# VHH binders against q9gzu0: the designs that were tried, part 2

Target 1, 229 residues: q9gzu0
Amino acid sequence: MGDPNSRKKQALNRLRAQLRKKKESLADQFDFKMYIAFVFKEKKKKSALFEVSEVIPVMTNNYEENILKGVRDSSYSLESSLELLQKDVVQLHAPRYQSMRRDVIGCTQEMDFILWPRNDIEKIVCLLFSRWKESDEPFRPVQAKFEFHHGDYEKQFLHVLSRKDKTGIVVNNPNQSVFLFIDRQHLQTPKNKATIFKLCSICLYLPQEQLTHWAVGTIEDHLRPYMPE

## First folded at step 18 (VHH)

Design n2
Fold by ESMFold2, look of step 20:
Structure n2 (fold): chain B 229 residues (1-229), chain A 124 residues (1-124)
Amino acid sequence: as target 1 above (229 residues)
Amino acid sequence: QVQLQESGGGLVQAGGSLRLSCAASGFTFSSYAMAWYRQAPGKEREFVATISSGGSTYYADSVKGRFTISRDNAKNTVYLQMNSLKPEDTAVYYCAAEYVFTYGDRTYTYLDSWGQGTQVTVSS
């Protein structure tokens, strides 16, 4: 009969055309779940695992102003506004997250997590799951890797260590899939200056084509390496 | 495609001056902040100076009073005038385009793109 991959691609293309006509994003057709694991260098120390309370998707090809104004790369195009609109990247924002410990009493709340000058963290791992909106199907892991190793963000923190303006910074991992929104706090004593880098929120960049590609396994299967149990 | 190209580096004796230029190819230059960073041998790249789209400037403490950043939006060029140079200013100097935006109640800077760098060597 027909080629199921070809029929799937044709159906996806028709949906994309409909959504562009209405200025709606493909990402609006999915539910998301996201978890954040801070993996420690010490083998016996369990990861610090957090559940994102609300995953906020933003499609960069919408004609509305967004927090990052689309995708920025290592160079600017002479037609940069048009190229930003042609780069179909979903931004998945995680502004609030909660510990997965059962003894947390309140609702979700903003967590201040110090990333530097500490050196006990090996990497940050974000676990992203999705399903078609309003389906009864289980969430499935999105087929994309979201890891940000300590050395990679530390180098970027060091770039701005002497910078004392009030702005925060955004840093990204090498494959540009994880963006960390960082507050800088400068501690000043009569003798020394110290800078603290605190994680405020995380944004994942997911190419639109990957919204319909899932890896194998359940949420529990993928969380198990990071769980206390 | 936007390109950032630094020029004006070279060898100079301590106490001397150099002027660095960074030519940007693009239509959006006037909307972005521009910055200079430097990387000395064996060290990580570090901030030197930034200039907003509106012309406001900010400097690292180590260069304040000696270096001046400026921009010419008509020529899509940012400059770094470096006076009273010291051997510790020896580095590769990079220009950078910075995207500044607000999220919630905070302002963030994303260090978006870098030039290839120009060598500055200050002899003793």
Scores: ipSAE 0.529, ipTM 0.799, lowest interface PAE 1.7, mean pLDDT 79
Fold by OpenDDE, look of step 20:
Structure n2 (fold): chain B 229 residues (1-229), chain A 124 residues (1-124)
Amino acid sequence: as target 1 above (229 residues)
Amino acid sequence: QVQLQESGGGLVQAGGSLRLSCAASGFTFSSYAMAWYRQAPGKEREFVATISSGGSTYYADSVKGRFTISRDNAKNTVYLQMNSLKPEDTAVYYCAAEYVFTYGDRTYTYLDSWGQGTQVTVSS
């Protein structure tokens, strides 16, 4: 069953999961849509655009923090934790996503995306849209920038390249607004060893006060730069 | 405030030994995995070893059998015993706090923070 600390962590994680289901936050008053664009370095190549199947909001500090006050163990960096202490931040989890290319067989399925080894990606862009629940209004773009440049997450990948354990890794962009949940697969071929980093899920960090900060335009307007011509 | 302070680095002859220490403060040490990384000149920082909160250890292939990671929770300190040192081990060694958690059906490691590093130089 593992060591006591491991058990404790597991218990804590279970507790968090339970709390997530029970807690109420401002974010719970919104419906969210999210898209993920993989922007390629080659300018002539259009981005790979994916739609998130479900966005799951999780508010921190207003509920969970009180319960977890004694342990202060979180999946956040110190900086993230400090940020959370200063203001309420909502996590927007994107557990699965599917390709927007409906004309391609198999693209309608949820899939992981290989991030490494490859060098053709310039950045990951997440587009977040929201509306008030029970509103007939269209989704509006949330006025926040969610970008993760290739150089930034590659560096982090390279740090753990020699780790052959089976654990996934979480990497974040410099401003800690985008967290990537990465599955590492170690492949052994007769000729060489290879490690593949696959994107499993994304978590966006957004200050609660920004939940009502919308930009102008429609979903289509904002997706247009990333859509095939 | 999270603080990680490495010590014990220095110059050593090939075949020699060093013991690095990392003193941690500002967080619940016993709840974190602790790891060592190193960065050689002109190279990317690479994983060396990790020890879970429960004491399970894992090593990079390049240091297996030579390095030993350990921890003292009472002292909030993680150690790296380095034996049979090679010139290729020359690097700045960094202590890191890693948060290991389960999300969904998978376990993930998040590198929370690391120290300023300590220089290890192995001469031929």
Scores: ipSAE 0.488, ipTM 0.799, lowest interface PAE 0.8, mean pLDDT 84

## First folded at step 20 (VHH)

Design p1
Fold by OpenDDE, look of step 21:
Structure p1 (fold): chain B 229 residues (1-229), chain A 124 residues (1-124)
Amino acid sequence: as target 1 above (229 residues)
Amino acid sequence: QVQLQESGGGLVQAGGSLRLSCAASGFTFSSYAMAWYRQAPGKEREFVATISSGGSTYYADSVKGRFTISRDNAKNTVYLQMNSLKPEDTAVYYCAREYVFTYGDRTYTYLDSWGQGTQVTVSS
C-alpha cells in the first residue's frame, strides 16, 4: 500500500471519477473562500484587500439544465453553451466583495472599483481557498495562480474603447484563469467626454482536477503580503 | 477548433472601395456575433463594426456611413464593405468572434477568438 498521501490522492481520484460518471462536479463537495487584492505600482502603497462575500461555484458538467435554460431564455447561444459544457472547468464567481479594512467597512465607494483610466494598479490578485464541505478543517489555499496584470486588461479596454454601446465587457488574463466583468460608463465632463471601466464582478476558472491541489500555509499566511495593516 | 481567416485586404486609393471577408470555421457561425477591429501602425487596436447573430449592426463613429458589416451564414463568412476609404483607414483589419451573454441583469460581450488580420493600405 502506498504512503498515506498517495492513498489519499488515489481516493480523491476515484471520487472524482465517480462524480464525473454521475455527471456531478467535484467542486460541489467544497466550500470556498476568495480574496481579491489590488496591488499598486507604488511599493509603499499597501494593497487594497477585499473579501468575497460569497463564492459561487458553477460547474458546466452538472449545470447543464441551468445553462440550457439560459439558452432557452435567449441569454446566450446554444453553440457557446454546448462548447462550455464540454469543458471540465469550474467557474468560481465572485459577484460581491468588501474591503478588509475594518475602518472602511461599508464605506466602499464606486471609485474603488474603477480599473481604467487609472494606472496606479500593477495587478489584480485573487486568492482562492477551499475545504471539504461539512469539514471542521481549516480552509486551504488552492494551488493555482490568479493574477491579472494592468497591462493585460488595459490592452483589452483600449480595444473596446471606441464602442459606445452600453453593453458590459468581459476581459481575461492570458492564461484564461481570471475573468473580469466590466461596466463601461461614459461620463460627460465640462471639458470632454470620458469613459471609465468599472469592475462589477470576477470569475475564476479552474480545471476541476486542480480542486484537490492545495498549497501549504494558512489563509493568514497567504493574505499577509496584502494585508492593510 | 475555432478558426477565423481574413482576406480581401490590399492597396487602394483614397476614395476607393474594398471588401473584406472573414471565413469562419470550427463553430456554428450563425449562433455568434462577429466583429471587425483594426490596428493602425503605432496605435492600439480599435473597434470598427459588429453584427449580431440576428443581423443587428453597430459601427464606430469614424466609419459610420462608409463601412457596412454583413454576414452570410450559409458561407460562414462575415464581410466588411469599406467605401470612401481614407488614408486614416490604413490598418491591419481583424475579425473576431463575439460572445454575447447575460450575467445577472446585464449583458456582456466577450471577444474570444481572433483572425490573423489582413492589411489595408489607403494611399493619398
Scores: ipSAE 0.076, ipTM 0.541, lowest interface PAE 2.3, mean pLDDT 83
Fold by ESMFold2, look of step 20:
Structure p1 (fold): chain B 229 residues (1-229), chain A 124 residues (1-124)
Amino acid sequence: as target 1 above (229 residues)
Amino acid sequence: QVQLQESGGGLVQAGGSLRLSCAASGFTFSSYAMAWYRQAPGKEREFVATISSGGSTYYADSVKGRFTISRDNAKNTVYLQMNSLKPEDTAVYYCAREYVFTYGDRTYTYLDSWGQGTQVTVSS
């Protein structure tokens, strides 16, 4: 194999075989449930709690395609193709949710939650549960922390406050387990011009090995601190 | 590991010029947008300029017409040419990597990596 094009083709074929072995990741063997709580600073104010209507996994079916497309096609990946190969991480996207308030008629909606300039939120908590597919066992909480404190995302918003291009931004918490997809809206009222940062989607990064490590308790046990009254 | 190393900072008189460089390693440089941010004492870090992988540029209003961002993909280096410097430009300047991608029908920027910074001081 002295031909440069033949060696390149053979290297690509070896990579394809490797990626196909990884196409059916451990994550494909699980069902997921996810809840999102916006925790307020005021102790008397109950959290705004939402159930994610559909948890959308990424990096299970698109990993090989992203590698083959290289870095030019970023439509299926949040990170470079080589970094994805190294991390063995499941991306769990949550673009749509439903309020868990009893006085709200249950409808799935696009995520639309203003995070800034408001200052009444302490943190965002994502609660992730899983079970083996086709299991008759209840969902159990994944042993991982998904919290994003107000101060951590505010700092990142302030870096780009004067940046007026029209792209959205993505910010992450310090341990890189929660990624917030943020739209910047420039409101122009008769009296004021303001920039707001609006949450449009959440992605959780979970190492695949954590899928079989569960904490103690039921969904109800873990939701109770955040339930509205 | 991703590494961004700024250089070219220093002391310069108002009205002068300075050129900053940022040498990048540990990633495919040509595939990322690159940006400059700055942080004055006691202030939050703020956007200065960005250049896409394709060479398109965008500037903060405060520096437009005075600063020019450019890149050399063969040298894995991004530059900031700063002209007509003012005392208000005094800050630590940081090079940053920006990943630009499409999710749904929207384009997002993820800014995940920073250099250590280089000091620029503009005397009156």
Scores: ipSAE 0.629, ipTM 0.838, lowest interface PAE 1.1, mean pLDDT 79

## First folded at step 21 (VHH)

Design q5
Fold by ESMFold2, fold request of step 23:
Structure q5 (fold): chain B 229 residues (1-229), chain A 124 residues (1-124)
Amino acid sequence: as target 1 above (229 residues)
Amino acid sequence: QVQLQESGGGLVQAGGSLRLSCAASGFTFSSYAMAWYRQAPGKEREFVATISSGGSTYYADSVKGRFTISRDNAKNTVYLQMNSLKPEDTAVYYCAREYVFKYGDRKYTYLDSWGQGTQVTVSS
């Protein structure tokens, strides 16, 4: 049998394991695909379309367990602002992508897209697809809109334009479903000083139950408006 | 619910001083950086100063040497002491909570909460 303190320790360890199992989330049961389109204001100009190479889920209620089980190298705080805003939500991070432009040889790369000072982009559109992990089923589009219009992120960039510390910034769209991770680069030339805002990662933020609320159509159907010709 | 409430604004003559306060509630104040931003009529909101959870400060060039940000973690309050005020300092001043975290190999700041603002008017 054993020592009474040993029995209590064993029982406590079983309870700890059960509590950790209760923190297992719905998002752990899904595979994801994500695409990012930078939509230009000019009607004739086709979007710059990218496929995300790896969608990295982080669950606010299962953060420690999910990170420890994965080989993810991203660090997250238990007191992130997203935890304070929502319960039972998932963060889907997209740090790397590859261009889908047919006339360009492309490789998977860290995201490094200049968003400002430019005025030719109307909006950023993220297209999210999910399926049950290890299933034979095709990916289906998650029924949610992930759009971030130029005017919404530009005003937030202007708030920090004169801030020259070394930290990056995070900005969000009005419905708080898209978070942009932005590097500020200050360039100096003999004639001018310029600040550039570069997109380094995107995070989609949504309730976990939305992962099974699918719209109709295939990936191709939903990408077609943004595909290069 | 995060609550940020500014106070201490008003009308002051150029060269004068004001002290702004921002009372915070609904979160663990000592874990967050706090900042002041300002918005003049017809302009976009701009950074003024920030103070980390550990007390380190950073200022916009336009206010260095004139403004001092400080915090009292026991009172959950951040302050902005404004000296040598100029008409250009006329604005609504906003308190903001900054969440600073590491993502990949870099630190990021997210401004997730704003106060309602307090008016500062500097007359000639």
Scores: ipSAE 0.645, ipTM 0.852, lowest interface PAE 1.0, mean pLDDT 80
Fold by OpenDDE, look of step 22:
Structure q5 (fold): chain B 229 residues (1-229), chain A 124 residues (1-124)
Amino acid sequence: as target 1 above (229 residues)
Amino acid sequence: QVQLQESGGGLVQAGGSLRLSCAASGFTFSSYAMAWYRQAPGKEREFVATISSGGSTYYADSVKGRFTISRDNAKNTVYLQMNSLKPEDTAVYYCAREYVFKYGDRKYTYLDSWGQGTQVTVSS
């Protein structure tokens, strides 16, 4: 009689296999909530907290046709697409987010958040919550860490600072769990040329196996450190 | 496994020329954009030039007119011809693979792989 945990794992594996056959993703079986906190270096300064309007899960098995279509349209390389398809990772896209705090300077209700030039941010923290679809249960925190420190993304910004092409850039944290989609804007000021890096979207990478790994606590419990007192 | 190996670096006098090569393996070379970056001592890595899979090129202002990026898909190699070199060009030069894609209505570039670099020293 297998360990209850073993049985659960086996059941999940069977489910995954079935979903794969149907070109469905395990992620599609969940509802997601996501919050983005910009933590400031000044400890007295409250974090800027954003709620993601919609979390869009993308799994390779569900989007294979779209990926291949993109390749056919010469939007991206086949090789890169194949590499993506081989990964057992779900992408959680946050294309839109809204500020939960209107009193924080620099927090716009607009989708664009300026990340550079500024040095007041310590890190970006993403909080992910999920529940089974059709469940009346509360959202649970996904047991994964999504942090992107200022030093890490600034370094990458500086690498491409001299690029004046109109393409956006994607940067990632060292553990490749958080990807930032960045719009670069070159502004001509009366005195100097300035480059601005604006956050357009965030994508979280999560191993599929971790989709059912939850931490304890409520959304409120986990947001508390980032909420105004 | 993606591999990028730079070569061709060395010591050159100001006004001289040097040609760098980056040999690529482990992926379909012709499907990717390739770029050159450089890092001078005490400075951050900076963009030098990029060439798309289709052969379109773009240069940093500091090297325009002096440097030429090119590629040979048959050899899986990207080149950087550097002419009229200046002491300010002294740096470790890195080759990078660029993944270019559309996300929504915008085009994005992602640098996903780097070489080990080759040292270029320009003496005054």
Scores: ipSAE 0.762, ipTM 0.919, lowest interface PAE 0.6, mean pLDDT 86
Fold by ESMFold2, fold request of step 23:
Parts: C-alpha cells; sequence; structure tokens
Structure q5 (fold): chain B 229 residues (1-229), chain A 124 residues (1-124)
C-alpha cells in the first residue's frame, strides 16, 4: 500500500516533529497573501474587496503566545500522534487591510467594518495564497474554503447582545476555518439604544497538512468574481 | 474532553428561588471565565451572567439584583443563585466556558464550550 498521498502525509508529519524540536513552525517556511471579500446580497452589487497588508502566522502549539489557547485543549499521547496532528492548526491573522478599489487606494488601515445591524452582507469570503518563502514562484491558492455566511455570525452576535462588559468577542463559522474578532459598541439614539458589531480582525484556521496543498489558478483568476467594477 | 454538567433546575413558583450548579472537568477551571446563558422557547440564547477567573462578575440588566453568579475553584464548579424568580425567567439555562485573551490592545472572549442545559420553569 505505497499510496503517494500517504507517503506525503508521513513525510509532513516527520517535518512537523523536527520543527517542534527546533521550536519553528511549518508556517515559517511560507509566504502568504490574503484577500477579504464582503459579498453583498444584491446580486448585481460588486463585492467590497480588500487586500490584507500583512498576514501574521501563529501556531496553536506555541502555548506561551497562543491567541486562542482553548482550541488546543485536546489530550495527546506518544501512541496517538495522528489525532494530535489533525488538531494542529496555523492561525493566519489579518488585522490590517486596504481597499482594492482604485478610487479609494491610498493607505493601509486597521480593519473597521460594521457587520451588524446591517442587512446587506451575504457572506465574508477570505482568499488565501501561499508560496515557499523567498521563492520566485507565483503565489498559489491554498486548497481550503474560507467563507462565513451572515446568518452564522449574526446568530452568535445575538447570544451576547445584552452583554455590557468591555471585552470584544470572537465568533467562528461552522467548520471553524474563519474566526472574526468583533468589537461591540453600545450607543443610544433619541429613540433607541443599540449595539453595533464591528469587525476588527480576521483569523483563518488552516490545518498544517493543507500548507502544501494548492488549488489551480492564479491570484487574478480567483479574485475575478469579487473585483470591483 | 471538556465537560460541563448543569444541575439544580426545576419547577418553582413566581417569587421563589433556585440554585443552579455547573460541574466542570477536562481543563484548568481556575484559568477560565465561566458564564450562564439561557434560551426561552422561540428565542435565541441570551447572556445571563459571567464570572472571570479573578472573580469579577457581570450581569444582564434583566437579572441584575436577583441573580448571583459565583465559583468554587476547589470544586471546579460555577453557581447561579436565582432569587425573586419571574415567569419570564423560564428557560433552559446553559453553563459556558469563556476563553478570555489579549489580541493587540484589546481583550476578547471566545465562547468555546457549552453544557447540555437544565430546565427552569417558573409558574404563576
Amino acid sequence: as target 1 above (229 residues)
Amino acid sequence: QVQLQESGGGLVQAGGSLRLSCAASGFTFSSYAMAWYRQAPGKEREFVATISSGGSTYYADSVKGRFTISRDNAKNTVYLQMNSLKPEDTAVYYCAREYVFKYGDRKYTYLDSWGQGTQVTVSS
């Protein structure tokens, strides 16, 4: 049973073990590019498309600097390394971006995008590309899907709507590939009081095994459906 | 591996009291914030109370002054003392673990684990 995919996965497991021994991550071997599209419900309306200015990789197995320490709460034994590796993720953080519209292009900014109580967004789509670090090769799309439908994050906002403490919240899509960092602002108008949920950062969770799996096409090919008019 | 088990629900007359308990296992209890949420029939789940790892508490306005959240780190248990119960408090009550962490210059909460819930019914 010399399945090439099995041998590739076994080689990746050995590399991961060596990197942990050196306190390096597999993600440190790659450059990343990420784009974020806010897809509108109105089908003739073009997406709001942003390029992430710097993708910041963080590994879950780095306990001292873990942002979401709780996601690594699974037990591990020497006999059961495969279960641990299926739970190892690379966190790819995107706190700053710039618009892809040419008439807006001018500066990189911290993410500040109102997600609720608005009703015009269908979903958030993140497009992730990678290449081996310091390579002259073109960036290739990572073989993974990063979508967050509005209903899924709005449901989670409702859970905390009446909560008044100052902390932000983090919400995830059902397959746990996209994490939204949300600031809650409480404001009053003469008629109403309301809470606004603002997107401040995005984190993509990518299993380490996916770092070497690319889909076909160029950045341009994959951005085309979302490009502004 | 993370387990949250609620208990102490039941039927009670308006004006009465109940104490809910949530036994936690599979994690370092003292390092996490713990919370209670509730879900009434036909409504979305809503926040009731939270207690930080350091013991600071916050309450929804609808329960402030009537409910008290507390924790016992030696027993890995969080409690919700519910006094002056109203029919509007009828719901399934859920215990939740909240992971609180810093990201940039802000603090964030992630609701990463829920119990199965315990029914509280307040009759007129």
Scores: ipSAE 0.616, ipTM 0.842, lowest interface PAE 1.1, mean pLDDT 79
Fold by OpenDDE, fold request of step 23:
Structure q5 (fold): chain B 229 residues (1-229), chain A 124 residues (1-124)
Amino acid sequence: as target 1 above (229 residues)
Amino acid sequence: QVQLQESGGGLVQAGGSLRLSCAASGFTFSSYAMAWYRQAPGKEREFVATISSGGSTYYADSVKGRFTISRDNAKNTVYLQMNSLKPEDTAVYYCAREYVFKYGDRKYTYLDSWGQGTQVTVSS
């Protein structure tokens, strides 16, 4: 009697095969929700919590047409897309965010997204939830950890700081599960020139096999640590 | 698997020249930009130069006019010709693969692979 896990894997593989015939990806069978929490070093300071307006799943190796469409639409370059197609990973793009904090009047998304030299942030935490499409079930937490610590992205920023070009940069956490799209802005002050980094977009990498791996709890349960008391 | 291997480092007197090489394998070399970085003792790694897949080059101000980055796609190799070397150029030099792509309306770069580095020492 095959290991329940093996059976599940086989079932998923069959589903994937069926979807491929339809030019669909497994990721396309899910609805996603994502939240982004900026956790501050100061323990008394409440995290800044954002809800992603739309999560865009891209399964590179199973949904080639979507990737190509992105290239045609100039969302991605052909070269980068070809590289991504070789990976057995679902990309979850979060290009837009909304603050969940109603208590902060006038907080512009842009100010909250300054990652450097804003040193008051301890880490960025992304919470991913999903459910089967057309399901009446609630969103469930995806069993994956998406964290990017300040020390890790700071090091990368410092390396790139010496570059004075105007191109954006992509940085990733050590386990390559969180990718940050960062804009560089050069600010001229009367006394000096400063470079600041602003978060523009987030992309999560999720192994395809984990698409159906859910943790326990509700969205609220998982957001609770980051919500204002 | 992406592999980058630097060579050509060594000891040189101030005013001297060195040519570094970075041999690349495991990917379509001609499709990617390549970059050189360096890390001096006690300092952070810093940008030196980059060359696009199309051959466009960009240099750090500190090396502009002295260093030249080039590539040979047939050999899957990127080079860094370093002239008029100074003691402050002493560092471990690293080669990196650089993704250059458009995301939305903006151009982004991503350094995803690094070599092990080669030591360059410039004596006074």
Scores: ipSAE 0.511, ipTM 0.792, lowest interface PAE 0.7, mean pLDDT 84
Fold by ESMFold2, fold request of step 23:
Structure q5 (fold): chain B 229 residues (1-229), chain A 124 residues (1-124)
Amino acid sequence: as target 1 above (229 residues)
Amino acid sequence: QVQLQESGGGLVQAGGSLRLSCAASGFTFSSYAMAWYRQAPGKEREFVATISSGGSTYYADSVKGRFTISRDNAKNTVYLQMNSLKPEDTAVYYCAREYVFKYGDRKYTYLDSWGQGTQVTVSS
């Protein structure tokens, strides 16, 4: 009798063939939810937790080289979807969010979180959930790690600290699963000169097949460590 | 794939000059911005200069007026002319490729490729 893992892959391959015939991507077949936690170094302090208002999927044709080309297009065209299925990589962009604090009225805003200079953040954690569209099943956590530790992004900020041009920068965590879009603001007063690094968007970069590989637990189970009081 | 090879480093007395070269291959050189960074012993890598695909340049304050970045698209090479060298310019100098793109209403830079570096030592 057939191996269950082999049968799952055969079913997925048949779906992909059908999607190519209709010129759609695998990512188009999913709903997404994403949460972002800024985890503090202080053990007693609860994370700053945000819900992403809209997860914007973009397919790419090359894992590393194409991460930023998909961002520029900001589109999911019929032709690009067909070609991208050969590479099977997806970008999930999160430019807007809202706080999950109980005392904040649900205001969706552009991401605008100061990451440096400050010394109280341990890491950024992104929690990604997916489900098939048209399913009444709950969202399940995608089996992948999306963490970006303070030391890793601070090092990259320091590389460009003396760079005073007006462009923003993009930095990535070591395993290239999280990309941070950073604006640099150079504050000038008669007495002081300071640079701040502000997070404006996050991109999660993963193989498309990961969208069907789920960890155990519910959204609530996975949010609990980060929830406000 | 992308290859960046620096050359031209060495030992120079203060006040002297050096010209660094970075030979590039594996991509359409004329379509990318190129940059120089440097790393002194015990310090983090820092920005020195960048040149856009169209030839526009930008410099760190510490090197303005002394260093000149240029490119030769026919030879797929970016250069750093370093004049009036000081002991604090001692570092390993790295060539980098920059992917510059628009996201929303502003530009972003991603540094996606680095060379192996070339040592510059400036003695008193």
Scores: ipSAE 0.633, ipTM 0.852, lowest interface PAE 1.1, mean pLDDT 81

